# VH-VL binders against RNA-free ribonuclease P: the designs that were tried, part 36

Target 1, 238 residues: RNA-free ribonuclease P, of Hyperthermus butylicus (a2bn08)
Amino acid sequence: MAEARLQRLLRVYVLDTSALTDTRLRSLLGSGSLDEAVRRFAELIASVRIAYGVEVYMPPTVYEEARRFLLSNGVTVQSFEALAAWITIKPPTRHEIRIPASIVRDYVEEVRARLARGLRVAEEHVRRAFEAGGLYAAETASREARREKLGAIIRGLRERYREATRHGMLDSVEDLDAVLLALEVRGVLVSNDEGVRRFAEALGVISIDPPKFISVLQGLLRHSKTGGVAREEAHSTS
Key: E = the ipSAE of ESMFold2; O = the ipSAE of OpenDDE; V2 = 0.75 times the mean of E and O plus 0.25 times the DockQ between their complexes.

## First folded at step 16 (VH-VL; framework fv_traxivitug)

Design x1 (from w1 with light chain S31T; at its last look DockQ between E and O 0.84; V2 from the best seeds 0.00; counts 0 for: pae E 3.0 > 2)
Fold by ESMFold2, look of step 16:
Structure x1 (fold): chain C 238 residues (1-238), chain A 120 residues (1-120), chain B 107 residues (1-107)
Amino acid sequence: as target 1 above (238 residues)
Amino acid sequence: QVQLVESGGTLVQPGGSLRLSCAASGFTFSRYWMTWVRQAPGKGLEWVANINQDGDEKYYVDSVRGRFTISRDNAKNSLFLQMNSLRPEDTAVYFCARGLPEYDYYFDYWGQGTLVTVSS
Amino acid sequence: QSVLTQPPSVSVAPGKTARITCGGNKIGYYTVHWYQQKPGQAPILVVYDDYDRPSGIPERFSGSNSGNTATLTISRVEAGDEADYYCQVWDSSSDHVFGGGTKVTVL
């Protein structure tokens, strides 16, 4: 019975927003524009749906986020709607989904550790600002030089804080919805966000990145169009 | 005056264990983060572990995580490093170093080190 | 910041200026500290918080940090400055990172 579940999981996919916004989409689909890439992605999904019954899901929250991003980056409404026609938009049933308490506890512990590291970055930059105040005092440095130094310190604080607290962590409800939907429909999560994938994998949800997803679909379509099973068997048995 | 004196370094076989000690004097030990830094013969400095004032935050370089345990006894002004499952690459002089009260961003006072040799 | 790059060695004549570099991606967003170590001795902090000197370190030791490079500058180099010099930062992922060290030779 485990094999039947595995075969269903290989036919069912859930996309997070990164699956549609990955910057590698154009090259993976052999196109020069994002709009062309979205149209080719739509054709790919449609073709594998027709040939193999592959189902692709997306939560409404992810759908809206992806729509806003793609339309603001030169994708036409027509191209986006052509893609969306082959994706099942379904909210996770949040009230009924069960998550082991240990997973929630582990997530809380990770947030706590990240907040502590963020505080250390902030303290480091308070020290940097204090020392800069002494070196760039008004009687020894111009107003413009002081402003430039403060700006550099603030940019460093922001970058270091983001790295310490947010990089590689599940931190949006849209991404959580994608994970919950994948858990509910027993599908493979498609995401390029390592924090989202780590959280999903802790729940037993299989995940792949968008390049792998596209490669798998292209491989399925190539074999379907060429009658490749028969041709490959003939070459291997000769 | 601040003093840090390490002890416990010796020759051990691979897989063996050692406990290093660092005796601190000349400052309020319980106010400061404390750190172990090591240096393999002829090589550069490598941070190993640090510990906060109360001993409830401990951090380790990846290569020693799970094998080494840093600890402190504030009543005895002492810092410790328990080293288990020792490997030849752990061969180094181990320095005890003082950080800051807020965190150990830099190390303003160092002991003279104690040599640990891991060899069969 | 998992790697800080230092030149392996620098040669300088007495009375001249030695400049020891510490390279890292966006190291200017980090607070850089410098240590001097003579053979068989413990390291000594010579510059901290990019620019500051501990008590007892002469003002001919100075530091700077901008962009991708931090620099320790030793003006009017003396024979006693011959040593290994290490840069160091704290990184939220890698924790404390030291450069590989630069041997300063006074000819």
Scores: ipSAE 0.385, ipTM 0.737, lowest interface PAE 3.0, mean pLDDT 88
Fold by OpenDDE, look of step 16:
Structure x1 (fold): chain C 238 residues (1-238), chain A 120 residues (1-120), chain B 107 residues (1-107)
Amino acid sequence: as target 1 above (238 residues)
Amino acid sequence: QVQLVESGGTLVQPGGSLRLSCAASGFTFSRYWMTWVRQAPGKGLEWVANINQDGDEKYYVDSVRGRFTISRDNAKNSLFLQMNSLRPEDTAVYFCARGLPEYDYYFDYWGQGTLVTVSS
Amino acid sequence: QSVLTQPPSVSVAPGKTARITCGGNKIGYYTVHWYQQKPGQAPILVVYDDYDRPSGIPERFSGSNSGNTATLTISRVEAGDEADYYCQVWDSSSDHVFGGGTKVTVL
């Protein structure tokens, strides 16, 4: 049973959004464009499914997000559909999945801490804005300089606030669905988000990043080719 | 005049415990964030811990989390740092520093520091 | 994790201008604070919120922060300015972060 489970883990994968949007995938798949990368990815998934029975899953929420992203970034509908054809879209059975209360508690605590840090970021930028306002009041400051300063403060606020409140944690229902689905199907979660991966780990879900995922799939195909040649050679010598 | 005076620094063995104190005067202590910063011999400044006005918010550098506890007694105008499970790398001058009423974004006043030496 | 990078040392002749840099990824999005520390003494805040000076700090001390570099400028350097200087920021993930410090030597 343990061996069978291990084998299953190597054959079942669940993708979050990052699995399809990771910028490193282009280089790994040897593509010059995102569209080409997606097509190559589709071929890769198709190949491993046919050869090894690898199953790739995606929640509907992740699917829609990925679809929007990819199509908005130059991926053709045909390329996307080619990929989607080899991905099983399945929602996690949310009403049946149990999450330990301890995990929920820890998550709430983290959220609270993040919110507090976000507030501090905001306060800092209010202070900065206030001080900059003094510069605004200065008759010598150009309108352009003021605009630039304000813009910098706002950009800083947005980025730092996001980093404080969202970065490094499970921050979307799409990602949650991916984790839950991975748990349900006893698959490996593919994600480049450390927060998501940590959450998955807490639930006992194995996770890998997208580059590792691609490497694993490519590796499978390389071994199949060598094994086939060895079998053909063995048959020819007998 | 704002004054911060640290005390309690001494030689301790690895695994030992020590409590540092900071006596504050010359300002309304209860209105300010307070902070501990340490400096290893010949090294730079490292933030250790901070505490808000009421003591309900405490933050620690990762290396001391679970071992150190920052606290304050506003009635006594005192800041404390309980240090447990001390390590040689904790050897440093420990400074008490005043933050701001809003938050300790920076530290406008510092004590002279107290030396903690952790050695076998 | 926010890392602040300072040059280990800066040498300057009396009466000249010393510039101490503090490098960090998008440091311009932070407010940078600077401390002076002389041997055996406590740090002294010399610049806060990028460019503001505490009362009692000479106008010779000024700060700027943009892009990936904050700079403490000490004009008309005096022998008494010889010290270690540290930049510092507050980060939501790392809390308070100090630079490695810069030793300013007055030649």
Scores: ipSAE 0.378, ipTM 0.739, lowest interface PAE 1.1, mean pLDDT 90
ESMFold2 (binder alone), look of step 16: mean pLDDT 94; pTM 0.951

Design x2 (from w1 with heavy chain D104N; at its last look DockQ between E and O 0.03; V2 from the best seeds 0.00; counts 0 for: pae E 6.4 > 2, placed apart)
Fold by OpenDDE, look of step 16:
Formats: structure tokens, C-alpha cells, sequence
Structure x2 (fold): chain C 238 residues (1-238), chain A 120 residues (1-120), chain B 107 residues (1-107)
């Protein structure tokens, strides 16, 4: 039972959005464009599915997000459809999935802490803006300089606020669906988000990053080619 | 005049415990965030812990989390740092510093520090 | 984790200008604060919120912050300015972060 489970873990994967949007995928797949990368990814998934029965899943929410992202970033509909053809779109059965209360509690605590940090980021930037306003009042500052400073403050606020409140934690329902689906199908979650992976781990879900995922799939195919050659050589010597 | 005076620093063995105190005067203590910052001999400044006005928010550097506890007594204008499970790397001058009334983004007043030495 | 990088030392002749840099990824998005520390003494805030000076700090001390570099500038350097200088920021993930410090030597 343990061996069968392990084998299943190696054959079933669930992708979050990051699995398709990871910038490292281009290099790993030897592609010059995102479109080409997607096509190569489709071929890879197809190959391992056919050869080893590897199953790749994606929640509908992740699918839509990925679709939107990829198509908006130069991936053709044909390339995307080629990939989608080898991915099983399945929603997690949310009403049947149980999450331990301890995990929920920990999550709530984290959210609270993040919100508090976000507030402080905002406060800091209010103060900065106020100070900058003083510079605005100074007759010597050019309009351009003032605009630049204000722009920097606003950009800083957005970035730092996001970092405080969202970075490193489960921050989307799409990612949650991916984790839940992985739990349900007893698969390996593919994600480059540390927060998502930590949440998955808390639920007992195994996770790998997209580069590792690609490496694993490529590795499977390499071994199949060598095994086939060994079998052909064994048959030719008999 | 704002004054911060640290005390309690001494020689302790690894695994030992120590409580530092900071006596504040010359300002409304209860309105300010307070902070501990330490400096190992010949090294730079390292933030250790913060506490807000009411003591309901406490923050720690990762290396001391679970071992150190920051607290305050506003009635006594005092800041404390309970240090447990002390390690040699905790050896430092510990400074008490005043933050801001709203939040301690920076430290406008510092004590002279108290030396904590952790050595077998 | 926000890392602030300072040069370990800066040498300057009396009457000249010393510039101490504090490097950090997108440090311009932070409020940078500076402290002076003389041997055996407590740190003293000399610049806060990038460029503001506390009362009692000479106008010779000024600060700037943009891009990836904050700078403390000490004009008309005096012998008494010889000290260690630390930059500091507050970050939501790391809380208070100090630079490694810069020893300013007045030649």
C-alpha cells in the first residue's frame, strides 16, 4: 500500500498558476519564447502521460488564470490548447474536503499579522508623503522632482504593502484550489510559491517547484529511452 | 531631558537566564514604542525586540524568538528583556532605545547600554 | 530579507566632505535613518526619514535616498565626526535592519 501510494505520488501532479508562469520554464524547456515553451511543455506532458501514465491536474480557477496570463503574454490559442489537451481540469470537491481546525487557526493568525504589517507600511508611507509634501511647499523644488518623489512613494507603498500582506502566504483562492485538489487526488503539488507550499505541507501534501517538476518529467523520458534500448539489445542477443 | 538607563547585564553561563531593565525618564513612557538593540563586541548594531505602547504587540529577531521576552511596566517607566537559554552569540551590549509614539521606525534616544557576557 | 550594505570605512580630511553609502534593493522605497556611534558610547540619531535632522544635529549632516542607494553626507568634516555610522530601515518582514556600519576616519 505504501509502495503503491509512492508510485501514485510520482504519477499524479497538480499545477498551480506559477507552474505555468514560472520564468525559469523557458530556459528549462529550451525555448526562446513563451509560446514555444508552452508547446514544448505540452509535448513533455503528453509524452510522459503516454509512456508512464502521468496525470496532470489543474483546478478550473487556476486554468482560467493561467489561460488569461499566457494568452496575454503572447501564447497562441493553439499552443495553449495543445497544453490544455493533456491537463485534466478538475475542481476540488470543496464540500467534502476537511481541513484541520489547527491549520485554519494558524492561517488566521498569519493573516492577522500580515494585516498589521500592511497597516504599518501604509502608515510609514503616509508619513513619507507628508514629508514630501513639505518639499512640495518648498519653492525650490521643481514640479518634476516632486512628481518623481510622489511616484516613488506610491510605487513603494504598493510593492511594500503587497510584500507585507501577500508575499509568502496562501493569498488566492486559485492556489487554495490547487492545494485542495492535490490533497484530494493524492498528487504532488507543483508550485513556486513558498506560502502555498507551506500550506500544502501542513496538510500533508507533497510539493515541488516547477523546475523540479520539469526535471522529473524529463528524467522519466530519459530512462524510458535507455530501458527501451536495453530491451532491444537484449532481444537482439537472444 | 529624555533618559534611558539600562541595567542587569552581567556574566552568565551558556543556558543561563538574565533579565535586563531599562529605566526611562523625561518623557511620557507609555506613549512610545520601546526597543532593544544589541551590539556584539567589535560588531554592528542588531535589532532584538520591539514592544508597543500597551505591550500587546511584541516583535523579535528570529535568533532570539522563543528565548527572549520583551515587556514593559508603564507605571514604573520600565522596559524589560527576559533572556533565557542564553548562548555565547548573545554576548553583546544591550541598548534600550525609544521609538516613536505611533510606531518605532527609528530610534531617537538610546541608553548607554548594559553588557551581557555569555561564557563558560 | 533586506540587506543593507555599507562600506566598512571612509577616510576624509578635515574640512572636506564625507559620503557614506547604504545600498539596498529598492532602498528608495524605504525611509532610511542614520546613527552615529563613537567608541564606548550609545548611538545617536543624526538623520531620519532620509533627510530630516533631529534637533541639535548640525546642518553639516544631510541625507538622501533614491533608487538602490541612500547616502549620509557630512560636510566640513571635523575631528569630532570620527565615528561609526549605521544606516537603518524598517521592513515588514525583517523589522528593523541595520547596515554593517561605516567607520569614518578623519585624517
Amino acid sequence: as target 1 above (238 residues)
Amino acid sequence: QVQLVESGGTLVQPGGSLRLSCAASGFTFSRYWMTWVRQAPGKGLEWVANINQDGDEKYYVDSVRGRFTISRDNAKNSLFLQMNSLRPEDTAVYFCARGLPEYNYYFDYWGQGTLVTVSS
Amino acid sequence: QSVLTQPPSVSVAPGKTARITCGGNKIGYYSVHWYQQKPGQAPILVVYDDYDRPSGIPERFSGSNSGNTATLTISRVEAGDEADYYCQVWDSSSDHVFGGGTKVTVL
Scores: ipSAE 0.437, ipTM 0.767, lowest interface PAE 1.1, mean pLDDT 91
Fold by ESMFold2, look of step 16:
Structure x2 (fold): chain C 238 residues (1-238), chain A 120 residues (1-120), chain B 107 residues (1-107)
Amino acid sequence: as target 1 above (238 residues)
Amino acid sequence: QVQLVESGGTLVQPGGSLRLSCAASGFTFSRYWMTWVRQAPGKGLEWVANINQDGDEKYYVDSVRGRFTISRDNAKNSLFLQMNSLRPEDTAVYFCARGLPEYNYYFDYWGQGTLVTVSS
Amino acid sequence: QSVLTQPPSVSVAPGKTARITCGGNKIGYYSVHWYQQKPGQAPILVVYDDYDRPSGIPERFSGSNSGNTATLTISRVEAGDEADYYCQVWDSSSDHVFGGGTKVTVL
């Protein structure tokens, strides 16, 4: 890739919550605890900001969601605040952001399609409950066996309904804020949520997943440190 | 890897009976909905029957309801189709296909099929 | 009740884009699945839930579904893509419905 194009891809990033809650964070940062991983992430972001002017943004809605998650999972307030010090918390300027009307129209049609697909799931499970009810009533199954079968059908309905209506779709205002902020600041969105990334990409926002983001930043630091080490060695030999 | 192998397809006279089998391997058979899909010579695909994981829910296309019975034996990783009162229009390649663990919406793996010919 | 209409054939030059349509009344409100079948072979799922790809299916296979038309798109068509392609939905009244199939010929 051309250095100029790589440098533009490396300058501005917007994190959604998944960038901080990805379960691979500890291994990506070579850490034994989530708290240590957060501290190393803070050091990584600070270093690339100092060395390359890399900016990392987060909407306030995403910030609060991430804070609640991390503190609930063993991250100390001190470690979280060390990370937050290097992230620019900025709401998207929603009233000034322009979205092509065709994108909004497509989103509305997708919502309607998802609701219809959810109805198909409900119809499937009503049919399954009817067939199961006939079988169990005729066989005089125990009260507990009948409850278990109904419970299994309801659990299947819940899971399939969620998949049919929400899988691969932008469905939270927090995630929308991350996409809008990335559009506004012309940044790369960091997310592992496929619905968020697809919506962002429809708007022309480049997205990467959290492992790739960490890899990119670590690669930048290796290049910067190599240049610094070579300079130090030359200085100390003269 | 995932394999589905159908067997039992033969030439049979109208009104006759036939039992198709499908041997499954490479996955946890008992976790999946299973299906039969058929394809008449030179024609498209037609769904025939579905069965859930436990074998206590069975669904049929109207044209075979009452004549065909889908069943499974999870201990033997096998799916079956008992075909009675066969008609010439049942002539087709019959495919065994795997659904999903929680539902029967689409079919991600298919066998090679077994040919059933119904004619005198 | 859903009736799925596919063109019987589509011809495409190697390296070009093939588009296979699947028409149905308000098909955009259904999840559409696509299968590839080569002569003498079993069908293979290539797209499910309108646009998702199973593992092992290259990104040049893509799907869309809106209004009354679902479309399977094969970009940079190769000779090995020559096959019959079927769309499919599930409906509570008619269960699984397949389209009539489209033969893609690579010339």
Scores: ipSAE 0.051, ipTM 0.572, lowest interface PAE 6.4, mean pLDDT 85
ESMFold2 (binder alone), look of step 16: mean pLDDT 94; pTM 0.955

Design x3 (from w1 with heavy chain N50D; at its last look DockQ between E and O 0.75; V2 from the best seeds 0.00; counts 0 for: pae O 10.4 > 2)
Fold by OpenDDE, look of step 16:
Structure x3 (fold): chain C 238 residues (1-238), chain A 120 residues (1-120), chain B 107 residues (1-107)
Amino acid sequence: as target 1 above (238 residues)
Amino acid sequence: QVQLVESGGTLVQPGGSLRLSCAASGFTFSRYWMTWVRQAPGKGLEWVADINQDGDEKYYVDSVRGRFTISRDNAKNSLFLQMNSLRPEDTAVYFCARGLPEYDYYFDYWGQGTLVTVSS
Amino acid sequence: QSVLTQPPSVSVAPGKTARITCGGNKIGYYSVHWYQQKPGQAPILVVYDDYDRPSGIPERFSGSNSGNTATLTISRVEAGDEADYYCQVWDSSSDHVFGGGTKVTVL
């Protein structure tokens, strides 16, 4: 019964954007390009669907985001369509899905904390800019040096601000849709975002990262080949 | 002269509770972020918690979140650290440190610390 | 989680220059602060915001921060400079992060 349950859990997957954009997928799929990786991914999904009835879902919002990303990064329309052919696009039924108030509360608290951290990041960089300005206000600093320093400060601000406010949390409606869809279809969420996965966990949704997802699918196919060979050998000896 | 004096460190059993205090003097206490930093015996410095001027912002290192509570009494120029569910790994000298008036990016003054020992 | 890496120890002869490094991914984007701690004493801020010195800290102490490495430089090292030195940054994800500390021994 436990094995059967585990088998059921492994049949339905929901992908967020990161499941398709994870840089590790190239290496896992043995591809030299993103386009090739996508094609191989399509083949993998097709194979497990046919062999085991694995279902892969994606919300429309995630689909559009992934489409834009992949096509802008050298994936051909043909390769993308090949992948899309094996993915069921389904919106979560948002109006029927209930989220516990406790989860919402926790989320609000997290958002508040992150906003506060963002402010501190900004303050720090204002201070740094001020200090840098004082140092380079000296008539002796080259314009180029000043520009470089300012550029570094701005880049630092952008990166750190993003890390403070967005990194490690559910920060997009696309990701939310993925979690909600996973909840609705009782599937496994595939995501490399820890914040998304934590949110999913709070809702009782199982999540795995994209590398694990690929490994699981590849593993399924390996077992089927060995089982088939064993069955063929058993039939040939009888 | 800025002074920070920690107190309350003692021997406590695992699972026990302890409250540390820091008495501040020589500056306008209510204008500064305040911080607890700890140092296990023979180990390095580890940030524990900080609190803003008004006490409405509190931050904790992950290992103490849910167990420790930082607070302050500006009227008494005092900083506190309530430590619950203490573990042996919490054994350390706990330092009170002053942050900055508007933010706490670094710590310009430190107390001498108070030793907390968690042992059965 | 931001990890700051320091060498465990640095040995220097009196009158020479000690350099203590603090390595971190894109540490140049952060303001690095340095603390001196002698045995049984509280830490003392010796450098803040990469290169600034608090009042009372000798000019022998200087800081730099570029790329992936911050450096505390102690020129004309004295016996009294023997101590543990810690780098520290504020990180948006990890809050305050300290390096592992460097023991400076004056030979």
Scores: ipSAE 0.005, ipTM 0.480, lowest interface PAE 10.4, mean pLDDT 87
Fold by ESMFold2, look of step 16:
Structure x3 (fold): chain C 238 residues (1-238), chain A 120 residues (1-120), chain B 107 residues (1-107)
Amino acid sequence: as target 1 above (238 residues)
Amino acid sequence: QVQLVESGGTLVQPGGSLRLSCAASGFTFSRYWMTWVRQAPGKGLEWVADINQDGDEKYYVDSVRGRFTISRDNAKNSLFLQMNSLRPEDTAVYFCARGLPEYDYYFDYWGQGTLVTVSS
Amino acid sequence: QSVLTQPPSVSVAPGKTARITCGGNKIGYYSVHWYQQKPGQAPILVVYDDYDRPSGIPERFSGSNSGNTATLTISRVEAGDEADYYCQVWDSSSDHVFGGGTKVTVL
């Protein structure tokens, strides 16, 4: 069934939330507002569906997340519903999906390594706080100066902890659902999140970012028609 | 009276292998993270690898991952670096350095280093 | 924090103050450590955790760290302070990162 998989890879896509919320959508779709960009996106998806049978999927968890974001950022319900009308909302069939054990083992080991590095960041910041306290105990320091120093240490801890544990990691069930659905339907995952894409690619799921996805769809429509009225030269050659 | 003494550095052909040793004394070796830091001739310091107290956590700079293996023998107070598939850019003085019991955030004692030359 | 930037050299007259900088994005969120290395010798830790000195290091050596710059300060510089100086941090992604080194010349 190699032909069936190839057909899906050319005509089947799964969106994560970033595919609808990427800030580059307005410029890529030639739109001045996010609402207009969403309407243009809907028209693009509809056009390729009709012309080429391109199917676009989304898990319900991703759908709700994207809906909340877009409506909160000035997209009208009508524009969002126009887009959603061309997207198949389908949960992954989780009890039927198989993941190689080696992929699961590697993921568990990555989580453990990240937790260990997060602990190292925390322990470093305990030492930084202890040393700062010693300096203040050895001399007169205002309460304002002590509070500002503590605040800086806490900000540093929070930022470095996030980097050590969460950056570049698949860390939500919504993102996992998008990957599982792409695996199930043998489609291309559309995401700008490097951790999500890396996990998908380890499972053999092809992934592209949202700008590439838009470019691919626009290219398909240019192939089915020109940017203007076609010449009659071909008919005259008989 | 902490002492760290490296040995095993010599001239090696590209693609060859070499094992460095570091003999530790004057402290309870098994309580400390240990590390290797290298310095190419005329260049700055570069961290290479570190290992925790019982040897079950090992970390490497990307350029040596898969080629070098850090290990330790706590009964013999010894740290090792097995270097395989050596490249000319591995040419450096290799220092053994002591970290902390909990961490190796900084290195309070260093050996004198052993020179590894990888050249045709 | 994949790179720490140090000036290649600093010249200072005997008895004056040398300031050696270590630049890094938000380096003030890191504990910065400093090493002295004389030609043909192993590095020696002179400042750790931004401010602290190991036993045996003169109080002439001091450190500071805020924003994007950490600084090693050597007051009342002596001829024996002529050496290369390196800053270093631990980073969760890059692990141990050393600066490129600063040659302090006492003239």
Scores: ipSAE 0.504, ipTM 0.808, lowest interface PAE 1.8, mean pLDDT 88
ESMFold2 (binder alone), look of step 16: mean pLDDT 93; pTM 0.951

